# VH-VL binders against p93756r25to151, part 5

Target 1, 127 residues: p93756r25to151
Amino acid sequence: EIQLGSKLVVGENTLWVSNNGDFALGFFNPPGLLNRFSIGIWFNSNSIPYDQRKVVWVAGAGVVVSDNSSYFELTRNGELVLFDSLLGVPVWNSKTNRFSVSSALLRDDGNLVLLKDREEIVWQSFG

## First folded at step 23 (VH-VL)

Design J2
Fold by ESMFold2, last read:
Structure J2 (fold): chain C 127 residues (1-127), chain A 122 residues (1-122), chain B 107 residues (1-107)
Amino acid sequence: as target 1 above (127 residues)
Amino acid sequence: QVQLQESGPGLVKPSETLSLTCTVSGGSISSYSIHWLRQPPGKGLEWIGVIYYSGSTDYNPSLKSRVTISKDTSKSQVSLKLSSVTAADTAVYYCARGPYEFLTGYRGFDYWGQGTLVTVSS
Amino acid sequence: EIVMTQSPPTLSLSPGERVTLSCRASQSVSSYLVWYQQKPGQAPRLLISGASTRATSIPARFSGSGSGTDYTLTISSLQPEDFAVYYCQQYNSWPLTFGQGTKVEIK
């Protein structure tokens, strides 16, 4: 499970990974965009090279951020936030600050979910 | 060990189509972006265009109306076609590749072909 | 299109000398800048990306610096194998554009 306060930062190449390893969430560079990154979920089996991984979801329908200090965070108030550090603004959020989110989980089917009481799904990427 | 090699005719007549092939050995092209560049003899480099790992393309606006880049993943080949050539298109043509752009984005070309000279002359 | 201007066009130097090459962009390229080395009859060789990050296997005598529109490649002690043409290339904006090169020749 992904705890409140967890953060991914452009340039650090860290990922949130499903329990069985089949899916990863992280920053990627969309084709045609120089020095711009999106948050996506892609198929990530250890038996499949990075170059065969297809993106199945993108936060904010493909919004992008710049530089290696932009970040994606599960905030302490239970929101997923994609923040562009160059512009100094969030470009997308999950709008879940009132949902009593306790954690997130990238499930083995590639669905990112936000959980109340570590069990009840109150938001999902595929919804 | 990844190797890139350009091939095609060295002499092309004005108004005709320049056609080149970049063959990638020691790896698959399905996951990498392949760029074409050219360098007139004794001059600097010009970026022609790219075919991305996704299969989409972008071209230098100065050449866009005349250029097509395509790939054949089963043969690990990327093709360049440049139509309606003139003497100004005489150059050494290169194909080139960068690191894994999906995660890192573009960071320069660390693999280049040998280059092939194409002369446009009557 | 961002125009890259290199100066000087040619430098004649001896081994052991310090080399400073200039690259100026027509607008800010935000350190999205690459340096290449090219010897006659060869493809370019990647030296520096991100204005200051050396590529793998590039000797420490090569360093890059600069910001905004003004960038510099420095070779701290020129070796015999360093005589070549050097190109800068921006990747801030499409299309990718190169400077016209600086030739570093043996004196």
Scores: ipSAE 0.688, ipTM 0.858, lowest interface PAE 0.8, mean pLDDT 90
Fold by OpenDDE, look of step 23:
Structure J2 (fold): chain C 127 residues (1-127), chain A 122 residues (1-122), chain B 107 residues (1-107)
Amino acid sequence: as target 1 above (127 residues)
Amino acid sequence: QVQLQESGPGLVKPSETLSLTCTVSGGSISSYSIHWLRQPPGKGLEWIGVIYYSGSTDYNPSLKSRVTISKDTSKSQVSLKLSSVTAADTAVYYCARGPYEFLTGYRGFDYWGQGTLVTVSS
Amino acid sequence: EIVMTQSPPTLSLSPGERVTLSCRASQSVSSYLVWYQQKPGQAPRLLISGASTRATSIPARFSGSGSGTDYTLTISSLQPEDFAVYYCQQYNSWPLTFGQGTKVEIK
């Protein structure tokens, strides 16, 4: 379970991982781009090199941020926000501040869900 | 440990196509981005192009019209073709790993072949 | 393309001396700057990445600094094995480009 206020930062190589370990969410460098990063979910198998791991979801349909302490956050208001520190602006938002989100969960099927009252799915990456 | 080695003809005639092969061992070429560079004798380095682990390519605009980079994963080989060569293309040619690592991006060329001299002469 | 200019072209020094090499970019490269060492008959060797991060197994006497358009490679105490040509390279923008190199030779 991902708590409100949780944050991933470019360059720190921290990940959100599903309970069974099969999926991970974090920043990755899309091929062909220099020093630009996307937030995505990929199948997390130790038998496959990172560069070959299949990305199954990308926030904002391929939105990228600079390698300048940019971050991806589950805000206190219950929104997923991708923030470009170089530009000083959010570049992607789940727009879920009205849904009383209490937490997030990267499910074992690779679906990132935002939960109300820790039970009701109010947003999901596969939706 | 990753190792790279260039191979191919050391002599090419003007207007012909320079063809080199980079054999990669100690790792899968599907896991790395492989670059080609060159260095004329006594001069600096020039980046030619890259083939990413995905198979896509990018080329130096100054050479794009003449350059083709490809790879054969089954042979662990990356190929460079440079068409319509002139004396200006005489150089030591290197292949190098420039890891566009999944999480960290590009951080320089960390492994190089020993280089192979290609001389363009009639 | 971004043009990288190194100075001086040649530097003659004795072992034990402090070495300072300069690299200037025609536009900001935002610390996306690499330093290489190349000895005769060898491929370049990665020294510094991200302007200031030493590569694996690089001695502590090598250090990189700088920002924007101006960068410096420093060798705190020149060793006999350090005589070589040093190149800077930017990876802020395509195409990747190199400086023309600085030759560090024995006085």
Scores: ipSAE 0.508, ipTM 0.842, lowest interface PAE 0.9, mean pLDDT 93
Fold by ESMFold2, last read:
Structure J2 (fold): chain C 127 residues (1-127), chain A 122 residues (1-122), chain B 107 residues (1-107)
Amino acid sequence: as target 1 above (127 residues)
Amino acid sequence: QVQLQESGPGLVKPSETLSLTCTVSGGSISSYSIHWLRQPPGKGLEWIGVIYYSGSTDYNPSLKSRVTISKDTSKSQVSLKLSSVTAADTAVYYCARGPYEFLTGYRGFDYWGQGTLVTVSS
Amino acid sequence: EIVMTQSPPTLSLSPGERVTLSCRASQSVSSYLVWYQQKPGQAPRLLISGASTRATSIPARFSGSGSGTDYTLTISSLQPEDFAVYYCQQYNSWPLTFGQGTKVEIK
């Protein structure tokens, strides 16, 4: 599980990974956009070569941030926030601060979910 | 080890189409962007265009009307076609690739072909 | 299109000397800048990316610096194998553009 306060930062190349390892969530560079990054979920099986991974979901329908330490955070208030550090503003959030989110989970089916009481799904990436 | 190599005719007549192939060995091209560049003899480098890992393309506006880049993933090949050539298109042509751009973005070309000279003359 | 201008066009130097090559952009490129080395008959070799980050296996005598529109490649002690043409290339905006090169030759 992904705990409140967990953060991914552009340039650190760290990922949130599903329990079985088949899916990863992280920053990627969309084709044609120099020095800009989106948050996406892609296939990440140990048996899938690095160069054959496919993106299955993108936060905010493809919003982008700069590579100046921009970040994606599950805030202490239970929101997923994509923050552009160059602009100094969030560019997308899940709008879940009133949902009593306790954690997030990247499921083995590739669905990112926000949980109440570690069990009830109150938001999900696949809608 | 990944290696890139350009191939194609070294002599092309004016008004015809220049056609080159970049063959990538020691790795797959399915998740990489491949760029074409050229360098006229004794002069600097010009970026021609790119085919992204997605299969989409972008071209230098100066050449856009005459250039097509395509790929054949099964053969690990990327093709360059430049139509209606003139003597100004005489150059050494390179294909090039950077590190895994999906995660890191563009950071320069650390893999280059050896280059192939194409001369446009009658 | 961002125009990259390198100076000087040619430097004639002896081994052991310190080399400073300049690259100026027509607009800020925010340190999205690459330096290449090219020897006769060879493809360019990546030296530095991000204005200052040395590529793998590049000797420590090569360093890059600068910001905004003005960038510098420094070779702290010129070796015989360093006589080549050096190009800067910006990746702030499409299309990717190169400077015209600085030739470093033996005096």
Scores: ipSAE 0.686, ipTM 0.864, lowest interface PAE 0.9, mean pLDDT 90
Fold by OpenDDE, last read:
Structure J2 (fold): chain C 127 residues (1-127), chain A 122 residues (1-122), chain B 107 residues (1-107)
Amino acid sequence: as target 1 above (127 residues)
Amino acid sequence: QVQLQESGPGLVKPSETLSLTCTVSGGSISSYSIHWLRQPPGKGLEWIGVIYYSGSTDYNPSLKSRVTISKDTSKSQVSLKLSSVTAADTAVYYCARGPYEFLTGYRGFDYWGQGTLVTVSS
Amino acid sequence: EIVMTQSPPTLSLSPGERVTLSCRASQSVSSYLVWYQQKPGQAPRLLISGASTRATSIPARFSGSGSGTDYTLTISSLQPEDFAVYYCQQYNSWPLTFGQGTKVEIK
């Protein structure tokens, strides 16, 4: 599970990975966009070339951030926030601060879920 | 390490199509973006276009109507076609890796082919 | 497109001298600036990325600085193998564009 306060930063190439390893969540550089990054979920396999590694979800329907230490965070308030450090503003938010989110989980089916009491799904990427 | 090598005819007649191939070894063209550039004799560099790791392409607007870039993953080759050539298209043509990777953005061209001179002449 | 202008066009120097090359962009490129070295008959070699980050295996005598529209490549002490043409290139916006180059030649 992903704990509150967990953060991914552009350039650090860290990922949140499903338990079975089949899916990963992290920053990626969409083709055609210079120095811009999105948060997405994709099939995670070294045997799958990147041009065949399908992205199954993108935060904010393709919102991008600059590569200036921008980050994606599961905040202490239980929100997923994509922050553009160059602009100095959040550019996407799950708007889940009122759902008593306790953790997040990237499921083995590629669905990112926010959990209340570590059990109840209060938000999901595929929903 | 990654190696790139351009190949194709060094002479093309005006109005014909320039065709070059970039063979990539030591790396996967499915993981990296491959660019084409050119340099007229004694002049600077011009970016022609790119084929991304995803297979999508982008071209310099100045050449877009005449340029086609494609790739054959099974052969680890990237192709450049430039139609309706004129003397102005005479140049050394380079293919280069511009690590436009899935997880990282563009950071310059870190690996280049040695370049191949293409002369447009009757 | 963003126009990159380098100066001077040619620089004649002796080994051991400090080299300062300038690159100006027609609009801000936000440090998305690369420097290359090119010797006759060879492909360009990546020197600096992100305006100030040396590429792998590039000697410490090479350094890049600048921001906005103005950038500088410095060679602290010119070596015989450093005589070449140097290009700057922006990757802030499509299409990628290069300066016209500065030739560093032996005096």
Scores: ipSAE 0.293, ipTM 0.788, lowest interface PAE 1.2, mean pLDDT 92
Fold by ESMFold2, last read:
Structure J2 (fold): chain C 127 residues (1-127), chain A 122 residues (1-122), chain B 107 residues (1-107)
Amino acid sequence: as target 1 above (127 residues)
Amino acid sequence: QVQLQESGPGLVKPSETLSLTCTVSGGSISSYSIHWLRQPPGKGLEWIGVIYYSGSTDYNPSLKSRVTISKDTSKSQVSLKLSSVTAADTAVYYCARGPYEFLTGYRGFDYWGQGTLVTVSS
Amino acid sequence: EIVMTQSPPTLSLSPGERVTLSCRASQSVSSYLVWYQQKPGQAPRLLISGASTRATSIPARFSGSGSGTDYTLTISSLQPEDFAVYYCQQYNSWPLTFGQGTKVEIK
């Protein structure tokens, strides 16, 4: 599970990975865009050839942030926030600050979910 | 150990199509973007275009009407076609790749082919 | 498109000397700049990306600096293997563009 306060940062190339390894969430460079990054979920399975990357979800329908220090965070307030550090503003959030989110989970079906009491789904990426 | 190698005819007649292949060994091309560049003898480098890991392409506007880049992932090959060539298209042609452009974006080319000279002459 | 201009066109120097190579862009490239070395008959070799980050296995005598429109490659003590042509290349905007090169040659 992904704890409140967890971040991914452009340029650090860290990923949130589902338990069975089939899906990853992280920053990627959309084709045709120099020095710009989106948050996406893609197939990451060891049983599927590494070269068959398919992005199945993109935060904010493809909004982008600058490189360097831009980040994607599960805030202590329970929101997913995509922040552009060059512009100094969030470009997308999950709008879940009143849902009592306790954690997030990237499920083995590729769905990113926000959980209340570690059980109840109150937001999901495929929704 | 990734290696890139250009191949194709070294001599092309004016008005015809220049056709080259970049073969990538020691790795797959499915997750990488492959670029083509050229360098006329005694001159600097010109970026021709790219085929992204997604299969989409972008081309230098100066060449866009004449250039096609395509790939065959089963053969680990990327092709360049440049139509209606003239003497100005005489150059050493390179294919090149950077590290993991999907995750890091463009950061320069750390893998280059050896280059192949194509001369456009009657 | 962004025009990259390198100066001087040629430098004649002895081994052991410090050299600085200049690269100027027609508009800001925000440190999205690479440096390459090219020897005769060879493909370019990546030296520096992001204006100042050395590529793997590049000796510490190579360093890059600059911002905005003005960038510099410095070789602190020239070695015999460093005599080559050096190119800068911007990646701020499409199309990717290169400078015309600076040739660094023995005397």
Scores: ipSAE 0.677, ipTM 0.866, lowest interface PAE 0.9, mean pLDDT 90

Design J2
Fold by ESMFold2, fold request of step 26:
Structure J2 (fold): chain C 127 residues (1-127), chain A 122 residues (1-122), chain B 107 residues (1-107)
Amino acid sequence: as target 1 above (127 residues)
Amino acid sequence: QVQLQESGPGLVKPSETLSLTCTVSGGSISSYSIHWLRQPPGKGLEWIGVIYYSGSTDYNPSLKSRVTISKDTSKSQVSLKLSSVTAADTAVYYCARGPYEFLTGYRGFDYWGQGTLVTVSS
Amino acid sequence: EIVMTQSPPTLSLSPGERVTLSCRASQSVSSYLVWYQQKPGQAPRLLISGASTRATSIPARFSGSGSGTDYTLTISSLQPEDFAVYYCQQYNSWPLTFGQGTKVEIK
């Protein structure tokens, strides 16, 4: 479970992981894009063969950020924000600042959800 | 414990197609990008192109019209084809691999094949 | 494409000496730069990535510095095994491009 204020930063190689470990959310380098990174969800567990580990969701349909300590944050206002630190602007957000989000969860089915009262889904990804 | 090895004919006639294979042992190629480079005798290195972990490719614009890179993951092999060769294509050819690019992006090549000289001559 | 220019073309030095090798890019490469060492008959060996980060198992006598268009590889005290050709390579933009090399040879 992902608390308000949680952040992933390019270059730290940290991940948000589902409870059973089958899915991970983090920064990855899209093919062909030097020094640029997207936020995605991919199959992550040892039960999924390496050649079948695929990105199943990408924030903003593949928007990218620079290598300069760009970050992905669940803000205290309840938004998921992808921020490009070189440009100094967000490049994508979940648009959930008025949804009373209390936390996020990467579910064991690969769906990233935003929760009200830690149980009610008020936003979800495509995965 | 990963090793890369280039193989193919060392002599190719002008106008024909240069064909090389990079065999990767001690690991899978599914999660890594494989690059081809060359070094003409007495000169520096030139990047030819890459086949990414996704299977997509990019090529040096200087060679793009003549080059094809492909892979066979079941055999852990990556192929280079360079068509319509001339004497200017004489070089040592290398395949090379970097770290796990999915998470880190390109950071240089820490594994290289030993290189294979290809001479273009009648 | 970005042209990488190395200087000097050749250095003749003795073991124990300090070496500085220069690499200049035709435009900023934002520290997206690697250094390689190559001995005759061998493939290049990765020394430095990100302009200043030593690769695995590279001795501390090798250090990289610089920013923008100007980069330097320093070998603080040359060892006999360090006589080789050194290449810089940028990865700021496609295509990847290399300098022409600096040969470091025994005097």
Scores: ipSAE 0.666, ipTM 0.853, lowest interface PAE 0.9, mean pLDDT 90
Fold by OpenDDE, last read:
Structure J2 (fold): chain C 127 residues (1-127), chain A 122 residues (1-122), chain B 107 residues (1-107)
Amino acid sequence: as target 1 above (127 residues)
Amino acid sequence: QVQLQESGPGLVKPSETLSLTCTVSGGSISSYSIHWLRQPPGKGLEWIGVIYYSGSTDYNPSLKSRVTISKDTSKSQVSLKLSSVTAADTAVYYCARGPYEFLTGYRGFDYWGQGTLVTVSS
Amino acid sequence: EIVMTQSPPTLSLSPGERVTLSCRASQSVSSYLVWYQQKPGQAPRLLISGASTRATSIPARFSGSGSGTDYTLTISSLQPEDFAVYYCQQYNSWPLTFGQGTKVEIK
């Protein structure tokens, strides 16, 4: 599970990975864009080169950030926030601050879920 | 390891089209973005354009109207065409790999050809 | 386009000396900056990427720093093989642009 306050930073190149390892969530560079990054979920297979891995979900339907300090965070208030450090503003938000989110989980089917009381799904990427 | 090599005529007449080929070995051009750059004698570097691993292209606006970059995956070759050349286009032309990794994007030109001098003269 | 300005144009030094090269961008490039070394008759060689990350097989005496519009390449102790022209290049915005170069020559 992903704890409140957890974050991914563009320059740190870290990922959230499903338990079975089949899916990963993190920043990726969409083709044709110069050092712009989106948050997405993709098939995580060692048999497929990274540049050929299929993205199955993108936060904000293609929202991008720049700067290595930009980050994607599960905030203490239970929101997923994509923050552009260059612009100094959030550029995407799950709008889940009223759902009493306690944690997040990237499921083995590639679905990112936000959980209340560690059990109830209150938000999901595929929803 | 990856190797790049430029080839083409070293002399082009004014108003004609400069044509160069970059042959890539030790790697697949389907996995890398290949850039063209040039350097006039005794001067600095100028970026011409790029062809991404996807086949899409971007060009320097200063040259866009005259530049075409394409590739032949079966031959592992990337081509540069620069039309309507003048003496100002005399330079050493380089092709270089600029990796566009899925997670990190562009990180500089890590492999270069030796460069080929193209002189524009009547 | 983003204009990259390097200083000084030429630097005359002796082996063993510390080298500091400056690169300034006309607008912020957000650490999307690389440094190259070029010797006569050769293609440029990648030294630093992301403003501060040494490329593979680059000696530890080379280091990069900076942020925003101002960047520095440092050679802690100049070696005989380090005499060359050094270029900075931004990759924050299209088109990619280079500084005019700094020549490090023997004093």
Scores: ipSAE 0.373, ipTM 0.814, lowest interface PAE 1.0, mean pLDDT 93
Fold by OpenDDE, fold request of step 26:
Structure J2 (fold): chain C 127 residues (1-127), chain A 122 residues (1-122), chain B 107 residues (1-107)
Amino acid sequence: as target 1 above (127 residues)
Amino acid sequence: QVQLQESGPGLVKPSETLSLTCTVSGGSISSYSIHWLRQPPGKGLEWIGVIYYSGSTDYNPSLKSRVTISKDTSKSQVSLKLSSVTAADTAVYYCARGPYEFLTGYRGFDYWGQGTLVTVSS
Amino acid sequence: EIVMTQSPPTLSLSPGERVTLSCRASQSVSSYLVWYQQKPGQAPRLLISGASTRATSIPARFSGSGSGTDYTLTISSLQPEDFAVYYCQQYNSWPLTFGQGTKVEIK
């Protein structure tokens, strides 16, 4: 379970991983883009090189951020925010501040969900 | 250990097509982005283009109209074709791995072929 | 394209001396700058990426610094094996472009 205030930062190569390990969420560099990164969810298998791991979801349908300490955060207000530090602005937001989000979870099916009261799905990447 | 090796004719006539092959060993070209570069004798380096692990390509705009890069995964080979060559295309041609690391992006060319001289002359 | 300009064109030095090579970009490359070393008859060798990060197995005497348009490669104490041509390359934007190189030769 991902706590409010949790953050992924470009360049740190930290990931949110599903409980069964089959899926990971993090920053990745889309081919053809220099020093630009997206937040995505991909199949996480040690038998598959990273470059061959299929991305199944991308935040904001491919929004990218610079490699300037940009970050992806589950804010304390319960929103997923992709922030471009170079631009100094959020470039994507789940718009879930009114749903009383208490946590997030990358499920074993690759679905990232935002939870109310740690149980009710109020937002999900698949859908 | 990743190794790259350029191969092809060292002499090409003007107006013909330069054709080179980069054979990659010690790694899968499906996992790496392979670039072509060239260096005229006594001069600096010029980036020609890239074929990504995905199979997509990008080319230097200055050469785009004449360049084609492709790959044969089964042979672990990347090909360069440069059409309508002139004396200005005489250079040592290199293929190099420019890891577009999935997580980190491009960080320079870390593995190079030894280079192959291609001379354009009648 | 971003034009990379290196200076000086040639530098004649003796072993043990401090080396400072300059690389200037026609526009900011935001520290997306690589340094290579090339010896005669060989392919370039990656030295520094991200303006200041040494590549694997690169001796500590090599260091990179700079920001914006101005970058420097420093060799704290020149070794005999360091005589070569050094190139900078930007990867801030396509197409990738190189400086014309600085030749470090023995005095």
Scores: ipSAE 0.453, ipTM 0.828, lowest interface PAE 0.9, mean pLDDT 93
Fold by ESMFold2, fold request of step 26:
Structure J2 (fold): chain C 127 residues (1-127), chain A 122 residues (1-122), chain B 107 residues (1-107)
Amino acid sequence: as target 1 above (127 residues)
Amino acid sequence: QVQLQESGPGLVKPSETLSLTCTVSGGSISSYSIHWLRQPPGKGLEWIGVIYYSGSTDYNPSLKSRVTISKDTSKSQVSLKLSSVTAADTAVYYCARGPYEFLTGYRGFDYWGQGTLVTVSS
Amino acid sequence: EIVMTQSPPTLSLSPGERVTLSCRASQSVSSYLVWYQQKPGQAPRLLISGASTRATSIPARFSGSGSGTDYTLTISSLQPEDFAVYYCQQYNSWPLTFGQGTKVEIK
């Protein structure tokens, strides 16, 4: 599970990975956009043919941030926030600060979920 | 040990189509973006275009109407076609690759083919 | 779009000398700048990306600096293998564009 306060930063090469390793969540460079990054979920295992690898979800339907240490955080108050460090503003959030989120999980089906009491799904990426 | 290798005819007649192939070894081609560039003899470099890891393409606006880049992942090959060539298209043509652009974005070309001279003459 | 202008066009120098090469962009490229070295009959070799980050296995005598529109490549003590043409390239915006090169030749 992904704990409150967990953070991904452009350039650090860190990912949130499903338990079986088949899906990853992280920053990627959308084709055609120099020096811009989105948060997405993609197929991450050798069981996925390379010519069929694709991003299956993108935060904010393709919103982008700069590569100046921009980050994606599960905040202490239970929000997913995509923050552009050059602009100094969040460009997307999950709007879950009132849902009593205790953790997140990237499931083996590629769905990112926010959990209450480590069990109840209160938000999901494929919703 | 990634290696890129250009191949194709070194002589092309005016108005015909220049056709080159870049063969990539030492990695899956579907994981990388492959760029084409050219350099007229004794001159600087010009970026022609790219085929991204996704299979989509972008081209230099100066050449866009005449250029097509495509790939065949089963053969680890990327092709360049440039139609309606003139003497101005005489150049050394390179294919080049950067790091894994999906994660890092463009950061320059750390792998280049040897280059192949294509001369446009009758 | 972005025109890259290098100066000087040619430098004739001896081994051991310090050399600085200039690259000026027609508009800010925000340190999205690459330096390449090219020897006769060879493809370019990546030296520096991000204006100042040396590529894999590039000797420490090569350093890049600058910001905005003005960038420099410095070779602190010129070695015999460093006589080549040097190109800058911006990657701030499409299309990728190169300077015309600076030739560093042995005196």
Scores: ipSAE 0.637, ipTM 0.845, lowest interface PAE 1.1, mean pLDDT 89

